# VHH binders against q9p7d3, part 7

Target 1, 295 residues: q9p7d3
Amino acid sequence: MSVITQAQEIPTVAANPDFNYEGDPIIIQLCDRDTVFELSRDQLLGLPESILMCLFPRGLLLDYEIQECQLTQRPLIFQTADFDPSLLQYILNYFQMAENRTANDEIALSPPPPSFPGKCGIILLKEDIEFFILPPISPTTNIAIEVSPNDLLKLKQRVAQRLLQQKKIFDCLHLENSTSEGSAEKNLVRMLCYSGFHEDDEWKRRIQEPHRACITSVTLTNLDFSADQGPVSDPEYFPVYHKLLLFWQKPARKCWWDSSTSITYNGIEFATWVRRVWTLELAVLGANTYETAAV

## First folded at step 18 (VHH)

Design G2
Fold by ESMFold2, fold request of step 20:
Structure G2 (fold): chain B 295 residues (1-295), chain A 125 residues (1-125)
Amino acid sequence: as target 1 above (295 residues)
Amino acid sequence: QVQLVESGGGMVQPGGSLRLSCAASGFRFSDYVMSWVRRAPGKGPEWVSTISYEGGSTSYADSVKGRFTISRDNAKNTLYLQMNSLKPEDTALYYCAASYWEYPDYSFPEEYDYWGQGTQVTVSS
C-alpha cells in the first residue's frame, strides 16, 4: 500500500535547516520552573519531539528568536511549560554522555537501518500516570461517603507511594494474566527487548509531580539490535528494526485504564483508577530532522 | 482470527448522506485506535479520520472537517463514519483500520495493524 496522504503538523521547535551564523556561539537559556538550563541550538533541536512538545506546547520559532536576539541584543531566554527539571536534566545528560561516547571510544551503537546511515538511535519510553481515588458507596445512603480534604491528600500520597514502588517498566502490562501467546502486550515487550530493553528493566526516573495525583516516568536506552541478530535461519523472521522505524521522530501514544489497585485508610477500603499513557519515540543521536508540513 | 468488515457504502447524489459501519472481531477493540482511510480512483490512500481508544478524541482531514463525524461503540465492537454534504470528490473505497498505537499522523500503512477490505462510496449526479 502506498504512503498515506495526511496533512502533517509542523515541528514543535521550528528551525531553518539552512541556518548559518558566523558570530559567537549562541547560548540558549531555558527557565524550567526554578532551574535554568544552558544549551546550544543543536542540543535543543536534538531533544526528542515528545519532550519538545512538553517544554513548548505552543511551539517555538527558534531561528526567528535567534535573529531577533542578534538585532535587538536581548538575552536569548525561554520559559518552558511546567516540566520536572530533574527529568529534563536526566534527558540532557543522557544525550551528552552518548555524544561523548561516540567521540571518545567508538561505542558499538547499532546504526539505524540503511535509510539512516551513520546515525545511532536512542529509544525514549515515557509513562504518564494520573490516578483517582473513589470513595466507597455507603450501604445506608447508596452514595459515596464523605472524605475530608486532608484525608484525601493523605490517600493520594499513599497511592502515589505504592505506584512509585512499582519500579519495573513492564509490570503494568500484566503479562502473567495473558493465556495467549502473541498478545499485543507480549509483542510490545518482545519488540522493546530485541531493540535494547531487558524484561526486568526498571524506570530510570520515576517521580511524583508536587502536590498532584500524577506520576511521570522516563527511560532512555540505546538502540541495540544484537538480540535480534540470531535466528536468520527462521523463515518467519522479521527484523524488529522495521517496526521500530515507525517511531522515528513520531512519538506514539498508548493509553489505558487500570482499576486493580485499592488502598485501605482508617479501616475503609478505597478503590483507585489509574490512567496510564505511554509515549514511545525513536530519537537519532545528533539528528535534528523534523517532519515537513504536508501540502 | 482478526476481521474488520465495512458496510454502508453505496451510490448517493451530491449533498446526500451515508453512514459507514465497520464491525470488528478477533481482537480487543477498545485497545485500538480506529481510523477511516479512503482511496479515490487513480489516487493513493488518503487518511480521513481517527478516533481514540475511548472515543473522546477525534481528528479529521481538512477536506472532510465539518461534514464527517467518526464515532465508535466499544460495547458493540463497531466503528462508524457519518458522512454528510457529500461531494463528488468523496467518491472512494473507504477502509477501516486499527492501530495499537496512537500516532501523531498516519503516513505509513504499517502503522495500522489491521485493515478491512473497504466499502465503496460513489457520489454522482
Scores: ipSAE 0.590, ipTM 0.831, lowest interface PAE 1.3, mean pLDDT 81
Fold by OpenDDE, fold request of step 20:
Structure G2 (fold): chain B 295 residues (1-295), chain A 125 residues (1-125)
Amino acid sequence: as target 1 above (295 residues)
Amino acid sequence: QVQLVESGGGMVQPGGSLRLSCAASGFRFSDYVMSWVRRAPGKGPEWVSTISYEGGSTSYADSVKGRFTISRDNAKNTLYLQMNSLKPEDTALYYCAASYWEYPDYSFPEEYDYWGQGTQVTVSS
């Protein structure tokens, strides 16, 4: 298919294609809040772009930093932006396991087709929630009711807890309200389920950000090529994994408002507005890190 | 049935202005990122501009930055492109396109879910 001409964005973590290091793997220490993570250069570069963006919002000249550290005999320690360490640990562990499986030719799932650019694919689905509690309006005065800071904190906490209890990934899409099978949300779920998700899947990690009315959730899954055995007889059929290649090192976002949450406190009903942002990205192991996604 | 219908194209002199419109129907307009893509004679498609779901974010190709303005009215299910300081190189068929996902860049036609038929813009002296 024809490429639409535009300028490409520079990756968050820039590597020098000419960088050559002979010897043992370069080990990097990432300081994330009070936690230190160790990973190799290659492991860092293999992380999803969306995660790298979270860790290094200003970008990172990785190989430059490595060289500088080597020249000055400083440890390879990088400070990340604020990111929940439990999420990062989950992600790192998952990728490590996937890498190990790939290295040992232990492919748990169906092997990738020849058209797939790597040995295995990992789908990252992330949700960022920001929620707001709206002050109720007094029916008598038509003025917003003042809420004490203490009460507001309690309200936020209660809303957060409710959201944290919502563990099923697809519940928030309210598919039951869709009028047709061809709704965008249904298509989304279908795409993901054909790729390795299940309709009843839950967020593997779901956390509240400290002192913020924000919740971050992440689920990783291996791309399952066996799930989409579409009609082989249809030459116009595009396997779902082709669609997912659009997300290869190219995190896409879906944003919407979900006002389904309300809370009653002291007999007063508070409306809650929930902003949901989904990030979808495909990571491919065994592919050249310098190759761009070709659909 | 999903429809995107472009209008507002025409012939203008260099330095002139046009305002394109795209009327959307058959889908929830506010659930989609909207874009303009153009195709000049003898050339491949070129991304022009994108606007986010609620219009809070806009992006432009370098070739049109500072001259074109993308906007949307979700209440009217309409996308707009204000084109100022038009140049002969802006001559193209302009397509309205809808994307369910917001991508960091738009490089492939497959990143768009729906397309209009296009409106012709011709800039000539």
Scores: ipSAE 0.852, ipTM 0.938, lowest interface PAE 0.5, mean pLDDT 90
Fold by OpenDDE, look of step 19:
Structure G2 (fold): chain B 295 residues (1-295), chain A 125 residues (1-125)
Amino acid sequence: as target 1 above (295 residues)
Amino acid sequence: QVQLVESGGGMVQPGGSLRLSCAASGFRFSDYVMSWVRRAPGKGPEWVSTISYEGGSTSYADSVKGRFTISRDNAKNTLYLQMNSLKPEDTALYYCAASYWEYPDYSFPEEYDYWGQGTQVTVSS
């Protein structure tokens, strides 16, 4: 298959392929808000790119920083951007568990495609919701009704609470309104279900961002590259499986506006607009950015 | 039925300009990221430009940056490519392509869900 020529972006967290450290694992401290996380160099590099982008939006020359810290005898402490610590903890725990399973189950399952023998894939699905409250327009003056900052804050809190109660991942896609079995949304759900999701799955983490009209949600699932775990009898399984590989270390986004909802406060109806952004990424345990060049 | 129909191609002298159009039908146009991809004779496909769902973000290959402008009109289900300062090396069949997902880069044909038939652009003296 002919590759479309495009300049590759530099990884968010850049490592030196020639970096060789002999000894105990390098331990990094990540300061995220008021929480400190400890993880190894390899663990950090193994995180999904989409998460690394959130943690280090300006990028990180990891090995350079490590070397500098060693030379100056400073601790390996990195400040992250604003990211919910509970989300990060969930992600780190999940990857740790996955690594432990892989280490224990060295069962030589021969995957059908020789591409990732013995590797475990993790699918990350993230949702970012931004919502906006529109002031009502007076029917008489055609001017927006003034809302006090305090009332606006209360309204935003109410909207946020409603969104936090929406826990099902696929409800927002409104599949019941789809007229065709081949709709894009149905295909999306199918693809995700083949990756390990279920139609009735809920977000594993869903939080409100501090001081923002934003809800962030994350769920992780395991993609087994072994041929025997998928519906092998489904002729669509393999094509979908291959499509999922497109997301390897390459986070893809889907953005759309959801239907507006109304909120009533003190007898006044407010319209709410909701923008949803999904991020989908495949991470492969034990595979680093340097191995991607060989595929 | 999903259709992408390119138009606006032709022959132009070096330094000239062309505007390509792509008319989309059979799917929700605003739900897709749109791209131009070109294929020169004897060469593989080359990504040219991409525009996001609502047109708020655009990206270009280095070879066309500063010369080409991608735009879209979702109300008309149409994608555009304004090509200025054309060079002989721009000679290619230009394809309109749609992607349900927005990728940080486009390296594989499989990243596109729908393709047009292409419009020929020839830059020659």
Scores: ipSAE 0.838, ipTM 0.938, lowest interface PAE 0.5, mean pLDDT 87
Fold by ESMFold2, fold request of step 20:
Structure G2 (fold): chain B 295 residues (1-295), chain A 125 residues (1-125)
Amino acid sequence: as target 1 above (295 residues)
Amino acid sequence: QVQLVESGGGMVQPGGSLRLSCAASGFRFSDYVMSWVRRAPGKGPEWVSTISYEGGSTSYADSVKGRFTISRDNAKNTLYLQMNSLKPEDTALYYCAASYWEYPDYSFPEEYDYWGQGTQVTVSS
């Protein structure tokens, strides 16, 4: 089947990739809560689309802002939407290290095949949890028991601590309960493990958002090209980087409910419900965008 | 064995209505984003509509907004497309398709894990 006709998403940060600025280096300041991050235009444009959507949910006309700064001497400072600065620091550091390796022409242990559109791939996996606590129904009134605001806060803290301690990335998929029919969860883990993950990997960053019943987790890993030489007898083997290219600049989401059974507080049992959203995206550094010459 | 079986197509006069169904089996239906994709005579495939895992979010191509309604019944493993105010340009083979991931857009058939065989809709007098 040929390519499907549908309007494609517009990039969150609008910029002309061919544009160059003369004069002094352009430094962009991002204000993320109490933290100021400095980065170049290229560093900002190199971040995964899913992260740019978190920072600028209304979009950003970057080249327009830079040009206006040069004309009016307006400072080039942007306030981001609410995003944890420790997560942003982790992401920026990871991409800076990868950029340093590619810029210095360091030889990668597993170089990409010629058909890969760049010099390295970085896989972003992100989990967003929102959790809910349901007071039990009183048998005498048939309505939910009343919980004081202070007790509710303590319950939320206890649930959050349990969720934070569940550090293994794939445990939430409950693979031990999956059928032998190549369940969707097993296929997902196989794809990621052929790409650079390990089954017992832990989240590199896992934090509770301030003032919210939310937990955010992020892991970045290098795309491992070694799996392109899979055995002929493995019918589940696919050229992994081809599959991952579907996620290049197209962050994909998977949303589901994952239940904890209950939590006991002051002798009372409370049901808990967990909504999980995974975001998967491939970033490509050193992408070659040159067109094929006419033949 | 995974199956997606479309039904409800047929011949309809302009201004008429049809309801398409897609029966799913062999996989956990609620884990998949569901779409309708159509192929008109002499044209390539065109995305029509998508519905999220539990039906909370829907989206439509501009050409069908206000006329078509996508829905799903996860208890029956069935996807639906209610097609009202049908026009001759709606004539096409309509496919049911399933994706494990919710993408921002669907431009490649490989973004869908499963495809049905299609049901023909013909709108003419």
Scores: ipSAE 0.629, ipTM 0.846, lowest interface PAE 1.1, mean pLDDT 83

Design G6
Fold by OpenDDE, look of step 18:
Structure G6 (fold): chain B 295 residues (1-295), chain A 125 residues (1-125)
Amino acid sequence: as target 1 above (295 residues)
Amino acid sequence: QVQLVESGGGMVQPGGSLRLSCAASGFRFSDYVMSWVRRAPGKGPEWVSTITWEGGSTSYADSVKGRFTISRDNAKNTLYLQMNSLKPEDTALYYCAASYWEYPDYSFPEEYDYWGQGTQVTVSS
């Protein structure tokens, strides 16, 4: 029984573990807002765990649902949680492209990781931003300046627009030449760049959540250790590789506050607090979770 | 130089309490998720507890849940573990460990970037 995420409800009848999924691919329809996506069972299961958690926060007993749908002859349709369809489309397209390339032996991990020979790795980096606008305190009254709801909305829109224009992934880390080489931020960038990112990479998708002071961004890249120095010449290669493997089907998060942003509205400066959450996950095409447990 | 220095360990009777401390230096303490990991004699390392960067989230191993409390003071660069209702099976060397990332599980030593030297906790009648 394939379980994407832990379901809140326990099914009364367990799916048949011996159910044969061989034959014509089972097509699943995902309803995400007003958009319907079609994908196979394998495609769905192949998505990053972090994305699956976003789509199905309550869990999904996929095989159970498939069997039930077949028994009842109802269409195999799933409602997702609120997730931007453009992000999902980007992710699905990317994985599809990667699968096609892999099938044609056009892309593979080079050098292939010992644990996944001949497999293609995809790195998912996601950012979730939540931002807050703080009214300034009046120097005369020592009370926060009242901001009308309309003005607040405009302020939020302005902040959102500014954030949407920040497309470079690593800019928010504010790395300077004076920053210690051993700093956590530099190590982060190094790790990602050794894995296939570039210092000047941009978010491939960056969207504002509807009616929320939130911005979600996603970028996918193929795992590529050749981007900087090869494994023979770089003493940091192995450490980075091992660390990256920790993210395989296990999304890790980094959270911090970015207080460096301010906006001016009608001559008044408003402080903005930005909470950033990065999610990093490694997906390996064609690799099952069972294979990694043995390593 | 990065340092994690544990203290507060000792010998205690079953049912007793101890409070462990871990003093961090040489890195930005608030940038790291902090954990306690213990190693009993003849056993492998066992994850005990984790606290996120600002203390907004805590997690515990089932074996210590309800008895142990993890906390941190970022102003003092210090991690704490309050251990109540101690049992003989809690006897171990307790390590303070730091992780830049928050992981879904902390089952692998590689998930930690920095380690302390450990403090011995012995629960015995």
Scores: ipSAE 0.816, ipTM 0.926, lowest interface PAE 0.5, mean pLDDT 86
Fold by ESMFold2, look of step 19:
Structure G6 (fold): chain B 295 residues (1-295), chain A 125 residues (1-125)
Amino acid sequence: as target 1 above (295 residues)
Amino acid sequence: QVQLVESGGGMVQPGGSLRLSCAASGFRFSDYVMSWVRRAPGKGPEWVSTITWEGGSTSYADSVKGRFTISRDNAKNTLYLQMNSLKPEDTALYYCAASYWEYPDYSFPEEYDYWGQGTQVTVSS
């Protein structure tokens, strides 16, 4: 099937990949809430596009700012959008360790499949949860049961704790023996598990956002095709790495409402509704980003 | 099992209007991003419009912006495309397509999990 014509997407952080900054290393300070992160230009540009979109939702003209900084001898300081600093720390550390391994040749990398460009790939999976608690309708008044503000707060805390303890990544997909083998959910799990995940994997980071009924989770995984056995070992084999290329340097999102579940509080059963957004991206070390316009 | 069936195509004079429908079955329609893609004679496929899960966000190709309106009815498992001010350049086979993921662009047919058979729209004298 031919490619589909569509307008080209512009990277969130604009930078010229061929530009070489002579002299002292360029240090960038990111102010994320009450935390300051110091990183190089290459470290910033090496972050997954989905993370750059979270940090700079209106974009950033990085090389323009660097050139202006060099002319004025001022430090590069950027205020990010609201993003949990512990998650950013995890992501930065992960990419720093991956770069160190490649630069030092400490560990042989798994061979890429024939269709990959021969670079090391890192899979990012992110979950954003927003949850809601619905009081039941009283049969005597035909309106929602009244709940005190303190009881509602305690109920929200209990729901958050329950969601935080659901650490296994794929459990929210509710796969059963009766689930169709061609279902999108089974295909997703199959693709990820053949590419470096395991069925029982837990989120590496899972946090409740401050003062909100929201939970954010992130896992990064190295590409590992050792579980991909090909046509001989799987009669229904399809090259799963070809489908993974759809996420190459470009994030994709999935949003759904988790099936209604309940929680009991003071003998009353409350329905809970969970809106989940997954973001999936295949990132590479030193990925090229949008070039700045020539003048 | 999964089906996407387009309807509402036909012949219309320039400046006219048509409303396309796409009936979906065999999957949870509300979990999918829905798109219209068209293929003109002798040309490759062209993305037209996309609508997210519960109609929270819509997007359009520049060539149709302001003239076409995408909508969905999750209770009826139906996708719509209202096409106004039609031009001869809009002549094409219009496909309904479903994607499990919202991609930043839809450059590859493999990004769509399900395709309809298409409905012909012809805009001529």
Scores: ipSAE 0.553, ipTM 0.810, lowest interface PAE 1.6, mean pLDDT 80

